# VH-VL binders against NAD kinase (nadK): the designs that were tried, part 52

Target 1, 268 residues: NAD kinase (nadK), of Syntrophomonas wolfei subsp. wolfei (q0aze0)
Amino acid sequence: MKIILVNNRFKENTEKKAQEIAGQLSALNVEVIIDNGLDEPYAGTVDFIMVLGGDGTMLRAARRYGQRAIPVLGVNMGTVGFLSNIEINELAEYLPLILREEYSLEARMMLEVAVFQQQSLLTRVFCLNELLLRSNSPRMLSFALEISGQKLEPYRGDGLIVSTTTGSTAYSLSAGGPIADPQLDAFIVTPVASHIINKRPLVVSPEREISLHLLEEREAIIGIDGQIKMDFGAENRVLIKRAPHPLLMVNLKAKPFFTSIDRSLQRQ
Short names: E, the ipSAE of ESMFold2; O, the ipSAE of OpenDDE; V2, 0.75 times the mean of E and O plus 0.25 times the DockQ between their complexes.

## First folded at step 4 (VH-VL)

Design v9 (from e16 with heavy chain S107K; framework fv_oberotatug; at its last look DockQ between E and O 0.03; V2 from the best seeds 0.00; counts 0 for: pae O 11.4 > 2, placed apart)
Fold by ESMFold2, look of step 5:
Structure v9 (fold): chain C 268 residues (1-268), chain A 124 residues (1-124), chain B 107 residues (1-107)
Amino acid sequence: as target 1 above (268 residues)
Amino acid sequence: EVQLVESGGGLVKPGGSLRLSCAASGFTFSNAWMSWVRQAPGKGLEWVGRIKSKTDGGTTDYAAPVQGRFTISRDDSKNTLYLQMNSLKTEDTAVYYCTTHPRYSGKFLAFDIWGQGTLVTVSS
Amino acid sequence: DVQMTQSPSSLSASVGDRVTITCRASQSISRYLSWYQQRPGKAPNLLIYAASNLQSGVPSRFSGSGSGTDFTLTISTLQPEDFATYYCQQSYSIPWTFGQGTKVEIK
């Protein structure tokens, strides 16, 4: 069995713990690849991904590996978030089940984001929470939203968020979007500081294609999961689709979403 | 509505063969692991074996008393689980239950949904 | 193989009694333990999964506790419909195994 162990090398506590866990796994004849986020993603065949850290580390793992249909386990090393399943001190208890693949999976929809300059593809990124389009200057944006070729009336404001249901508790929530059950597949389209009063958040079928482009020359940016930024101008457009594969989250311990919402949000 | 319906039980002589079927509906069969559980008359429950989904490798595991004599298979196009029972012994007399383990269920490790069972009697 | 030892094998109790059934595993199974109720002539029904989680639709008088090797099913106020046989089952290690059952009879 071969496992990727994802951590954040700039936090010494997590790096030392990753080394300890790698040693324990090696003693069980498990091959371990450590991914601290600075090297290219491991390209070889892997059976399981273990994420040591919080939701941010999970978001990075999802972007790097989420399209490979590999089970991903979130292991919390501090404050409980929305994407961890077990605590680090419980790992030994669950390890036999992990090694025998005797766990349930929860599929979480991801976004496929393609950014173009005119007709040329610049980049393609997969993300778990959201794409953010926003102004990079004091001026408002005027932009067009198309949903499966259907043009909505123009938007004017600071920007727009297109999120998954998993991302509904992230930046979309702060911008006035609804909290959504992460078991649902949907896009949540949330305006940011809209000048157009009747532009409300939209919940959209995951089978739709969402397109964004600016209607006037302005400095804007595309943000991905709050961790990646790209310049965006009038020569660009972005196309957003449901990613080909969901993130396969390992479920070893039940985490009731609805009874924990207020507690989990207070920890952000 | 999730349903499991077993069929194919009956009377058979020792050394004979019998094939049981379990028709499944109301869930995504292709994502589920499936098990057979049996219960001899007046006795407790005994796990017979399990087949994983094809996505998870399609492999089988069996309890020792049936290893080498019973074969679990699945036909995802028909949403049907099978139990081929060869070299039957009187000890195999039981009600046979089909149960499901949907991989994307929080109750994956439990036997959440059961069929009504089908009786197999092995007697001379 | 993990052996599941369930006790008592049978009991007789009055409506309103608190009933406790125990289940002991021959090795640690963490919290991978389920409880089932089987009424005469019927298929088993899941009561509790992961040692303590109540299945939807199951009355709150049923509860489960324990981890490791020692587990308990409790019926806080026995009702006439609770006449049945109860089984524990571990799902930590193949082969998955059941306890021998506890028959609960209403006086």
Scores: ipSAE 0.011, ipTM 0.577, lowest interface PAE 9.2, mean pLDDT 88
Fold by ESMFold2-Fast, scan of step 4:
Parts: structure tokens; sequence; C-alpha cells
Structure v9 (fold): chain C 268 residues (1-268), chain A 124 residues (1-124), chain B 107 residues (1-107)
């Protein structure tokens, strides 16, 4: 069995903990690849991915490996998050279940984001939470949103979020989007500080294609999961689709989504 | 509210066949991992076999005494688990229980919901 | 296969007694052990999972302990409804195996 350990290179002692866990797994005849984010993603065949860290580390793992249909387990390293299933101090007890594949899988939709300059593909990335289009200056954007070729009336404001249901509790929530059951597949389209009256969040079939382009020259960026940033100008277009494969998240224990989010919102 | 109800038991001759059913209600059957456990008269519990949910691969596992003779299947549209029993032996005489795990195996694969059982008697 | 052995095979007790039942695995199973109660003519009920976790709805007089090869189920103050047969079960490796059972009968 071959396992990738994904850790957060910015957290103190996480590299040391990853090495300790790798040693334990090697003693059980498991081949371990450590991914601390510095190198290219491991290209070989892998049976399981263990993410050591918070939600940010899981988002990175999902972008790097989420399209390979490999089980991914989030192991929390201290800060409670929405994408982890067990705590680091529980890992030893759950290892036998992991090694014998005695766990449940939960499919989470992902976005496929393709950025073009005219007709030329500049980049294609996948993400678990959202794509953000935003102004990079005090000037508001003027931009066009098309859903499956249907052209909506122009948007004017600070930007737009196109989110998965998993991402409904991330930036989309902060911008006024709805909380969605992550078991549902849907795009959530949430305006950011729209200056046009009655621009509302949209909940859209995951079979739709969404495209965005600027109507006026502005300094803007595309953000992916709050971690990747790309310049976006009037010569650019972005196309958003449901990714070919969902992220397969490992559940070793129940995590009640609605009571967890309710508690989180009441504490804010 | 949450129930498992077995049926299909009865008297059968050695070498015969029976199909047991287990009707589930009050929970999301399609997410559940299901097992059959049997108990011979006056004896202890013996695990027969297991089927995972379709989302988790739908794979089956069997205890050695029944391997090749028994087949576990499920029909999620009917919330029903099946045990097809072929080439029955007198040693297969037992009450057969269906039981389930929560979808998340956080209870370390414990059997948390049980049916009432159905009696299978294999006698000449 | 992992063999599970219970002791004693039967015991006589009175209401109010403390009852202990032990279970031994033929090899280390960590804490992959559950305890079940079976009343005469009824289906088994889960009491304890992961060696020491009390199942929801089960009275606090039941407790489990142990790890590795040796495990104990304790009933601190036996009640009339507790006269039953108790089984341990390992879920460490397939095939899952049960102990032979311990019958708790009225004295």
Amino acid sequence: as target 1 above (268 residues)
Amino acid sequence: EVQLVESGGGLVKPGGSLRLSCAASGFTFSNAWMSWVRQAPGKGLEWVGRIKSKTDGGTTDYAAPVQGRFTISRDDSKNTLYLQMNSLKTEDTAVYYCTTHPRYSGKFLAFDIWGQGTLVTVSS
Amino acid sequence: DVQMTQSPSSLSASVGDRVTITCRASQSISRYLSWYQQRPGKAPNLLIYAASNLQSGVPSRFSGSGSGTDFTLTISTLQPEDFATYYCQQSYSIPWTFGQGTKVEIK
C-alpha cells in the first residue's frame, strides 16, 4: 500500500509530525510519499491520501490529487475545521480501519476552471471550494456572466464567487450566499458587493457551464480556494464546469454538518 | 422507528436452497453496511458475511463455512438485504439475523441495529 | 482467524450484585472489541463498542475496559432485566468472531 502524506509547510512542527507518522506507516509495510507543497504533485499510483493539517491543507490536496479518485482523509492538527474527519491524537486507533479500507467515502463535487486569453488556454485548475473574481483596486468591475450560453444582464460591483456546495460555508457565506448541504451537487453563484439592485445568489445545476469576462478594462484577479491568484483582464475569459471526478473524502466517524455549522455561526 | 425485519426462513432438506430477506425502515438503507449473523439452537453467535454500501464499493465478504454456498445482495430501491443460501447442510440450522453498521465506521464496525431473526431448519 | 474466549461460561448472581465478564483474544486486536447482550428469545443488543464506549441508550451501570488481548465487561449493580447472555466480538480482522458467550442467570 502507498500513501501520500500532505502537510502544511507553514505550520511549526508539522514536518516533524509527518516524518513520525511516515515512520509508523513504514513499520506497517506502507510506502509513504511526503508532500509538503514544495515540489510537483507525486505522479505515481497511490492508494490513499492523508492530509495532516487544517482546511487549507485539504484544499491544496484536493487541487493536487482530487481528480485521481483516491480516498482522502483529513486529520486535524489542532484547529477545528470543516474538512477534517479525525484528530491527530485519534490516528493510531483508526489506522487498522484505514489500512483495511474499512471506511466510508463521501463524494464532494469540484470545479474545473479554465482561463483563456482570447481562444488560447492559459491554465486549467481544479478546486474544492470556489472561484472568486474580484477587483484589485477601489474601482468596481463591470462584467458579464453567462450560464449555459444564457447572457445575464451585466454585473457591476466588486466581483463574483462561483462555489461548490462544499464551498458554501467558505467565502460564499461571507459574501451572503446560502449554506448548502454538501451532499448536493450544485454551483452557488454569489455576487460580491453588487451595486446593481436585486442581484441575488443563484443556485445552478452542476451540469451547466458558467463563463465570466470583463466588459471594461479593470485591474482584477481570479482567486482559487483563497490560495491561488491570477491576473484577469478584459482579454481574458474564464469557463467553469463541474470537474470530471469528485473528491473522495474518507469518513471514519460521523461529523454532523448542520449542528457543526450552526454552532460555528452562533459563536461568531 | 428504526427496524430490520427478516423473513424467508423455514424447513428445508439438506442440499436445498432458501432466500432470506431483511426489510429495513427508519434509516437510510442505501448508506448502510449490512451483515448476516446466525445462531444455532442453544449455541453462540456466528458471523456469516457482510455487504458494503454501493457508494463504498458494494463488496462482499463471507465466513469460511458458507463461502461459495451463500450470496449476500441488496436492493436499495426496496430497502432490502438478501441472503441466498444454496447447498444447505444440517450445520446451517440457525436463527439468521440481519444487522447493520452506521455508514461512518466510527463504532469500530460494531453491529448497532439488529433484526428479530428468522429460523432456518435444515433437516431430512 | 482471531479466536475469542470468554470466562466464565456461566454465572449465578442476585439483583444488586457486581458482575464481571472477561474476554481474551488469541492475538492483539487493539480496542476493536464490542459487547452484546442477548435476552432469552430476543435479538442481541449492542452495549459497548471500541472496548470502552457506551452505546447510546445503554444504562451507565454497564462499562467496558481493556486493550490488546484482555477485555472486561462490568455490570456495577445487576438489575432484573440484565439476566441474559453476553457476547464479546472482535472487529479487528475478517472473519469477525464472537466469544462463546457468558450466561448470567438468577441465583
Scores: ipSAE 0.502, ipTM 0.764, lowest interface PAE 2.5, mean pLDDT 90
Fold by OpenDDE, look of step 5:
Structure v9 (fold): chain C 268 residues (1-268), chain A 124 residues (1-124), chain B 107 residues (1-107)
Amino acid sequence: as target 1 above (268 residues)
Amino acid sequence: EVQLVESGGGLVKPGGSLRLSCAASGFTFSNAWMSWVRQAPGKGLEWVGRIKSKTDGGTTDYAAPVQGRFTISRDDSKNTLYLQMNSLKTEDTAVYYCTTHPRYSGKFLAFDIWGQGTLVTVSS
Amino acid sequence: DVQMTQSPSSLSASVGDRVTITCRASQSISRYLSWYQQRPGKAPNLLIYAASNLQSGVPSRFSGSGSGTDFTLTISTLQPEDFATYYCQQSYSIPWTFGQGTKVEIK
């Protein structure tokens, strides 16, 4: 068996723990690769990905490995979040199940985000939570939202979030989006401080495509999972689709999502 | 183009042996997990067994009905999957398909590529 | 072993119809469920993997849903080429098992 341990090099405790776990796994004849974000994603085949840390680390792992159909386990290391399945102190207990591949998977839809300069693709990113378009100034944006070729009325506001159901408990929630069942595949389109009072979020079929572009010459930014940032202007457009493959999240421990929402949100 | 081509099927008597081959092309065969799936005439699909890539241990698993009688192997240098069938029974009569596993990292998800199948008939 | 039970075993439909096929697992298989189409005299083709993901090249009229034990394949608008036998298959645990199949026939 070959496992990638994903941690955050900027979190010293996760580095140390990754090394420790690597040693333990090696003692069990498991090949281990540590990915702390310093290097490019490991290109070889692996059987399992263990994410040590919080939601941020999981998001990075998802972007780096999510399209490779590898089981991904979130191991929480003292942070509050929605993307970890077990706690670090539980790892020893569940390790035998991992090694025997006695776990279930939950497929979580990811976004395919493509940013264009006119007709040229600038970048393509797969992400687990959301795409954010927001103003890079105190002024509101005017932008066009198109869903499967259907042009909606122009949006005016600070920005817009296109989120997965997984991301519904992330920035979309803060912006007033609905909490979605993570087992549901859907886009959540949440306005950010819309100039139209009570502009309602949209729940959109994953089969549809969402496009955004600015209707004015103004500086904006694209944010992806709160970790990737890029400039976005009038000459750019963004196309959001369902990613070709879901993230395969390992489910070792039952976590009742709906009964845990209040608890999780109270801690944030 | 990804392609699987089965061969080796034919008529054999009960208790006999037969070796099927599956020639792969259009992809890196050595990295692929492979399976055999069979279908008796007029019946449904039945998984026969699988073999992992060498990198992933090259281990095999079999369905209970063929356990101990059938052996799956691979020659990566020839991009070929094999199914050695011994002690054949009449109930082994079927079209045998070789298939790829597109998602072989961790848990298997589906058989994405199928050969055309080769017919094995076990009859006295 | 995980047993997969499809319903119905056969159905008659017309072009343009909405067709729904169900598959039930004897135990939870999470989303380890695939759907295959097999036309007469042909090898099976993968339609859906991981319960709801369309295989590349598969028309969007096909969709899959479900998790745990109950799964559904839906053809929103039946086309002439869709008359075939459909199989569900679990990949949760060895041995991998198929449903008995659902034959979609022309009415």
Scores: ipSAE 0.008, ipTM 0.491, lowest interface PAE 11.4, mean pLDDT 90
ESMFold2 (binder alone), look of step 5: mean pLDDT 92; pTM 0.947

Design w1 (from j4 with heavy chain K104R; framework fv_ixekizumab)
Fold by ESMFold2-Fast, scan of step 4:
Structure w1 (fold): chain C 268 residues (1-268), chain A 122 residues (1-122), chain B 112 residues (1-112)
Amino acid sequence: as target 1 above (268 residues)
Amino acid sequence: QVQLVQSGAEVKKPGSSVKVSCKASGGTFSSYAIHWVRQAPGQGLEWMGVIIPIFGTADYNQRFKGRVTITADESTSTAYMELSSLRSEDTAVYYCARGSTWYRSSGYFDYWGQGTLVTVSS
Amino acid sequence: DIVMTQTPLSLSVTPGQPASISCRSSQSLLHSEGKTYLHWYLQKPGQSPQLLIYEVSNRFSGVPDRFSGSGSGTDFTLKISRVEAEDVGVYYCMQSIQLPYTFGQGTKLEIK
């Protein structure tokens, strides 16, 4: 059995805990690869991915490994989040189930994002939560949105979010988007501070493709899962579609999504 | 410099299928959409569909009712159009054409293949 | 689907004389971004179609300046200021504003 431990090297206690867990797994004849985010993703075959950290660490793991159809377990290291399944102090209890493959998997859709400069592909990345187009100055954007070749009337405002259902509780929620059941596959398209009164969030089929470009030169940014940022100008275009493979999230214990989000919203 | 080279003429029987290839050279294959257009003898041009090679995503003219499949192989810079359940009325020259943009819509056809004659006869 | 209608269906001209071909769309080809997605192609006998004019009025690389396009909304015109023997063939207009792309039925240009 080979396991990748994904952690955040900038948290010293997390790095030490990862080394401790790696030692425990090695003692059980499990081969361990530690990914602290500094190097290229591990290219070899692995059987399981264990993410030690909060939602941000899980988002990074999803971008690096989510398309490989490998079980991914989120282990919370003390922060509140929606993407972890167990707490670090519960790991010893659940480790025998992990090694015996006694768990269920929950499939979560991902986005595939391709960014072009004129006709040249600049990058192709995957993400679990969302792509954000936003103004990087006090000036509002004017931009075009196309959904499966259908050209919508121009958007004017601070930006737009294209989210998965998993991402519905992330930045899309803050911008006024709906809360979606993560079991559903859909794109959620949420305007950010639109100056057009009738621009509402859209919920569209995951089989659709979404294209964005600026209609006039502005300082804008494309953000992916809140972790990757790229300048976006009038010469740039982005194409978004459903990624070929969902992220396979490990479910070791029931996590009540609706009661969890309900409590979170009542506290705000 | 840009050239689209198609496979050779085919003669098929009714009910069979045909797969036509279109190999692109001179330019970045993944940067452009590839469209398919047919022309029956003495008739006009009819758009069949398009593929975005970077994603392998295709869209089709509903007139072909699930009979057409367009695919792309980025490693060989080749697009394919497969038409099944052939009828005599499918006898036509089939063209591939490069869209001026990477996306499925808006693009005009800046370069065309030489055409592939497909004859459907019993 | 957007319907594209060309007139005339055939045209015979004496070399050096002008020619004009009209194309009408069943709905506007102007997008809110300011571009109009109408294009003109020429198919010479026995050859593949070739691009002449894109987005109403832009000549494609290598196309002689005797070819010009004009129009807006739903009505478009291709003009040849002085027809030459090499201009013989069938002319097609096409819209690319929405899928499926649609063509006019074609206009055959012949020399008298």
Scores: ipSAE 0.023, ipTM 0.580, lowest interface PAE 7.8, mean pLDDT 88

Design w2 (from j4 with heavy chain Y103F; framework fv_ixekizumab; at its last look DockQ between E and O 0.00; V2 from the best seeds 0.00; counts 0 for: pae E 19.6 > 2, placed apart)
Fold by ESMFold2-Fast, scan of step 4:
Structure w2 (fold): chain C 268 residues (1-268), chain A 122 residues (1-122), chain B 112 residues (1-112)
Amino acid sequence: as target 1 above (268 residues)
Amino acid sequence: QVQLVQSGAEVKKPGSSVKVSCKASGGTFSSYAIHWVRQAPGQGLEWMGVIIPIFGTADYNQRFKGRVTITADESTSTAYMELSSLRSEDTAVYYCARGSTWFKSSGYFDYWGQGTLVTVSS
Amino acid sequence: DIVMTQTPLSLSVTPGQPASISCRSSQSLLHSEGKTYLHWYLQKPGQSPQLLIYEVSNRFSGVPDRFSGSGSGTDFTLKISRVEAEDVGVYYCMQSIQLPYTFGQGTKLEIK
């Protein structure tokens, strides 16, 4: 059995805790690779991925390893989140179940994003929550949106979010998008401060592709999962589709989505 | 220079399937939509469908009613058009063509393949 | 589907004389982003179609100056100022404003 331990390199004592857990796993004849974010993703085959941290660490792990169809377990290190399944102080209790593969898997759709400069592919990335296109100046954007060969009327506003159902509770929610059951596969397309008052969020089949480009030269950025930021101008284009593989999230302990989100919304 | 090279002529029986290939060279295959157009003997041009190679997502002319499938392989810079349940009326020269953009709509065909003759007869 | 209609369907011209081909669409080909998606192709005998004019009036690379396109909305024209022997073939207009892309019936140009 080989496991990747993904940790947050920016948090105090996470490196030491990762080494401690690696030692425990090695004592059980488990091969361990530690990924603290400093190097390229581990290129070899692995059986399981354990993410030590909060939702942000899980988002990074999903981008690095989510397309490999390998079970990924979120282990919370103290910060409340939606993508972790167990707490760090529960790991010893659940470890025998992990090693015996006695758990269920939840499939979470991901986005595949391709960014072009003119006709040249600049980058291809995956994400779990969303792609955000937004203005980085006081000027609003004018941009073209195409969904599966259908060109829509030009959009005017501060930007657009293309979200997975998992991302429906992230930035899309803040911009007025709906809350979606993460077990559903769909894109949620949410305008950001549209100049046209009747531009509504769209819920779109996961079989569609979405394309975006600016109609006027403006200062804009593309944001991926709130972690990757890229400049975006009129010479740039972006294509978005459902990623080939969902993230396979390990479920060892029941964490009902609807009660969790209801509780979160009542606090706000 | 951009070039699209298609597979050779085929003779097929009614009810069978044919798969035509289109290999791109000289430009970035993944940056453009690839379209398929056919021409029956002595007739005009008919658009069949389009694919975005980087995503493998395709859209089709409704006339082919579930009989056509367009795919792409980025590693070989090759697009494919498969037409099933062949009829004698499907006898035509099949062309691949590169769209001027990676959008499925709004493109013009800046480069064309040499064409593949598919003959359907018993 | 957008219907594309060409006139005439056949032309016979003496070398050096001008030729004109009309193309009419059943709907406007002007998109709200400001572009008009009407293009012209030439298919020479035994050859694949080749692009002549894109987006109404732009000559494709290598296309001689004697070819010009004009028009707006639903009514478009391809002109050849001085027809040469190598211009023989079938001319097609095409719209790409929406799927499916559609072509005119074709105009056959012959030399007298």
Scores: ipSAE 0.327, ipTM 0.721, lowest interface PAE 4.4, mean pLDDT 89
Fold by ESMFold2, look of step 5:
Structure w2 (fold): chain C 268 residues (1-268), chain A 122 residues (1-122), chain B 112 residues (1-112)
Amino acid sequence: as target 1 above (268 residues)
Amino acid sequence: QVQLVQSGAEVKKPGSSVKVSCKASGGTFSSYAIHWVRQAPGQGLEWMGVIIPIFGTADYNQRFKGRVTITADESTSTAYMELSSLRSEDTAVYYCARGSTWFKSSGYFDYWGQGTLVTVSS
Amino acid sequence: DIVMTQTPLSLSVTPGQPASISCRSSQSLLHSEGKTYLHWYLQKPGQSPQLLIYEVSNRFSGVPDRFSGSGSGTDFTLKISRVEAEDVGVYYCMQSIQLPYTFGQGTKLEIK
C-alpha cells in the first residue's frame, strides 16, 4: 500500500508528526510520500491520502488530489472544523481499519474553475469550498452572471461567491448564504454587499454552467477556497461547472453534521 | 473498559524458560503498544520491552541480552513475553501494560494486567 | 539510560495533611513535539500499579482532584492536598521520552 501524508509545515509540529507517522508506516511496509506543499503533487499511483491538519490543509489536498478518486482522511491536529473525521490521538485506534480498508466513503462535490483572457484559457483549477469574485479597490463592481447561457440582470456590489454545499459554511455563510447539507450536490450563488435589492442567494442545479465577467474596467480578484488569488479584469471571464470527480472523504467515526453545526462554527 | 488478564503464577528451575500471556479485552488491541514491566520482591519497577501488535515490531531493554522475546497474536488479542535461561534473580512479578499510543516511546501506561509471579528456584 | 531519582523514599503522613514527592531526571523530559513525558503511578498494597498523572499535570480518569502534578525540564513534583487512608502505597515516577522507559525508585506513603 502507498499513502500520501499531507501536512502544512507552518502548523506547529505537524511536520515532525508527519515524519514520525511515515516512519511507523514504513516499518509496516507501507510506502509513504509526504506532501508538505513544497513540491508538485505526487503523480504516481496512491491508495490513500491522510491529511494532518485542519480544514485549510484538507482544502489544499482536495485541490491537489481530489480529482484522482483516492480516499482522503482528515485527521485533526488541533481545532475541529467541518472536514476532519478523527483526532490525531485516535489515529492509533483507527489505523488497523485504514490498512484493511474497513471504512466508508462520503462524496463531496467540487468546482471546476476555468479562467480566460479573451478567448484563451489561462488557468484551470479545482476547489472544494468556493470561488470568490471581489473588488480589489474601494469601488464596487458591475458584473454579469450567466447560468447555462441565461443572462441575469447585472450585479453591482463588492462581488459574488459561487460555493459548493461543503463551502456553504465558509465565506458564503458570512455573506448571507444558507447552510446546506454537504450530501447535496448544488451551487450556492451568494452576492457580496449587493446594491441591487432583488439579488438574493441562489441555489442552482449542479448540472448548470456558471459564467462571470466584468461589465466595466475595475480591479478585481478571483479567490479559490480563500487560498489562491488571481487578478481579474474586463478582458477576463470565468467559467464554473461541477468537477468531473467528487472528493472521496473517508468516514471512520460518526460525525453528525446537523448536531455539530454550532460547535463547528464556533471553531472558525 | 480496557482489561488486561495475564496467565497464572509459575515456578521454574534455573536455565529454563517461561512464557507469560496477556489477553486484552474491551478495546482495540492491534494499534496500542503493549509493554512488559517486572518487579522483583521488595524492589521497584523495571521496564523489559514493548511491542506494537499492528507493526509486529518489538524493542527490548538491553540488560536482558537477548533472553526476552515479545510477540503478539492479533486474532486472540494476546501478547506474550518469553524469558529464557532463567536465573534466580529473575524471580519477580511480571506485568503487562497498555501504552497510551501506538508509538514505542512517548506513551504512558493507562491499563495494567494483574501481574504474574514467576519464581525461579532449585 | 535516563536516571529517575525520587525523594523522599519513605513518607509518613497524618490523615488530612498534605504530602509532596519529588522526582528528578538526569536529562530533560521535554520532547521536540512540545510535551513533557513524565508520569506518576501508585501501587497500592497487593495491587498492580495504576496511573495517577500523565504528562506532568494531567489527572487520569477517576483520580481525585487532591492529586496534582507540576514541574518542567528535569524537576517534578506530585502533591496530595489531603492524604486519605486509601492513598497508602508506593508512588513511582516514570519517563517515556526515550527507550528504555525508566522509573524512579519509588516513594512509600504510610499513614501515621
Scores: ipSAE 0.000, ipTM 0.394, lowest interface PAE 19.6, mean pLDDT 87
Fold by OpenDDE, look of step 5:
Structure w2 (fold): chain C 268 residues (1-268), chain A 122 residues (1-122), chain B 112 residues (1-112)
Amino acid sequence: as target 1 above (268 residues)
Amino acid sequence: QVQLVQSGAEVKKPGSSVKVSCKASGGTFSSYAIHWVRQAPGQGLEWMGVIIPIFGTADYNQRFKGRVTITADESTSTAYMELSSLRSEDTAVYYCARGSTWFKSSGYFDYWGQGTLVTVSS
Amino acid sequence: DIVMTQTPLSLSVTPGQPASISCRSSQSLLHSEGKTYLHWYLQKPGQSPQLLIYEVSNRFSGVPDRFSGSGSGTDFTLKISRVEAEDVGVYYCMQSIQLPYTFGQGTKLEIK
């Protein structure tokens, strides 16, 4: 068995724990690769991905490995979040199940995001939570939104979020988006401080695609899962689709989503 | 220059299917919408559907009631239009056309294929 | 669906004389972003359609200046200031403000 441990190099505790766990796994004849984000994603085949940390680390892991259909386990290390399944102190208990591949998987839809400069593709990224378009100035943006060939009225506001259902409890929530069942595949399109009062979020079929661009010469920023940032101007376009592969999240411990919402939100 | 080259003429029986190809060259393929338009003999133009190749998502004229399938292969810069359950009324020249934008709507057709004649006869 | 109506359906013109084709849409083709999505195509005999005018009044590359488009909302006009023999064919207006795209019936232009 080969396992990738994903941690955050900027958090020493996660690095130390990764090393420790690596040692333990090695003693069990498990090949371990540590990914702290410093290097490129491991290109070889692996059987399992263990994410040590919080939601941020999971998001990075998802972007790096999510398209490879590898089971991904979130191991929480004292942070508040939605994407971890077990606690670090529980790992020893569940390790035998992991090694025997005795766990269930939950498929989480990811976004495929393509950013263009005029007619040229700048980047294509898979992400678990959301794409954010926001103003890079105190001024509002005017931007166009098209959903599967339906061109909506221009949006005016600070920005727009296109989120997965997984991302519904992330920035979309802060912007007034609905909380979505993570077992549901859908886009959530949430305006950020829309000029139009009562502009409602949209729940969009995962079978559709979403296109965005600015209608005026303004400076904007594209954000992906709060970790990738790039400048976005009038010559840029964003196309969003459901990723061809979901993130396969490991479920070792029952974690009822809806009963945990209040608890999780109270801590934020 | 941008060119769209379509597959050759087809003769089909009623009830069968036809798949027409449209290969693009001279420009980017994935970032432009590809549309299909047909023209019955002596008749006007009828929009059939559109696809954005990079995503492979298509939309259709509902008048065809699900008989049309549009696909694209980015690796070969080729779009396809398949029409099933053919009937005599489907006899037409079928055109692919490049949309001026990656939007499925709000574009115009700046480049056209040479057309593919599909004849449906018993 | 948006219905596009062209008039006339046929036009016979003496070379050097002007021609005018009207296109009407069943609903406004002006989008809130400020663009009007009405386009004109010419299909010469035995050829594929070719773009003449996009977004009401913009000539496509290579299109002679004798062609001009105008209009707003639901009423549009294509004008040829001096018809030439090479202008023979069928002219189509098209809307692209929403799917499905729809064309006018076509206007056949012939030379007298």
Scores: ipSAE 0.374, ipTM 0.770, lowest interface PAE 2.2, mean pLDDT 92
ESMFold2 (binder alone), look of step 5: mean pLDDT 92; pTM 0.953

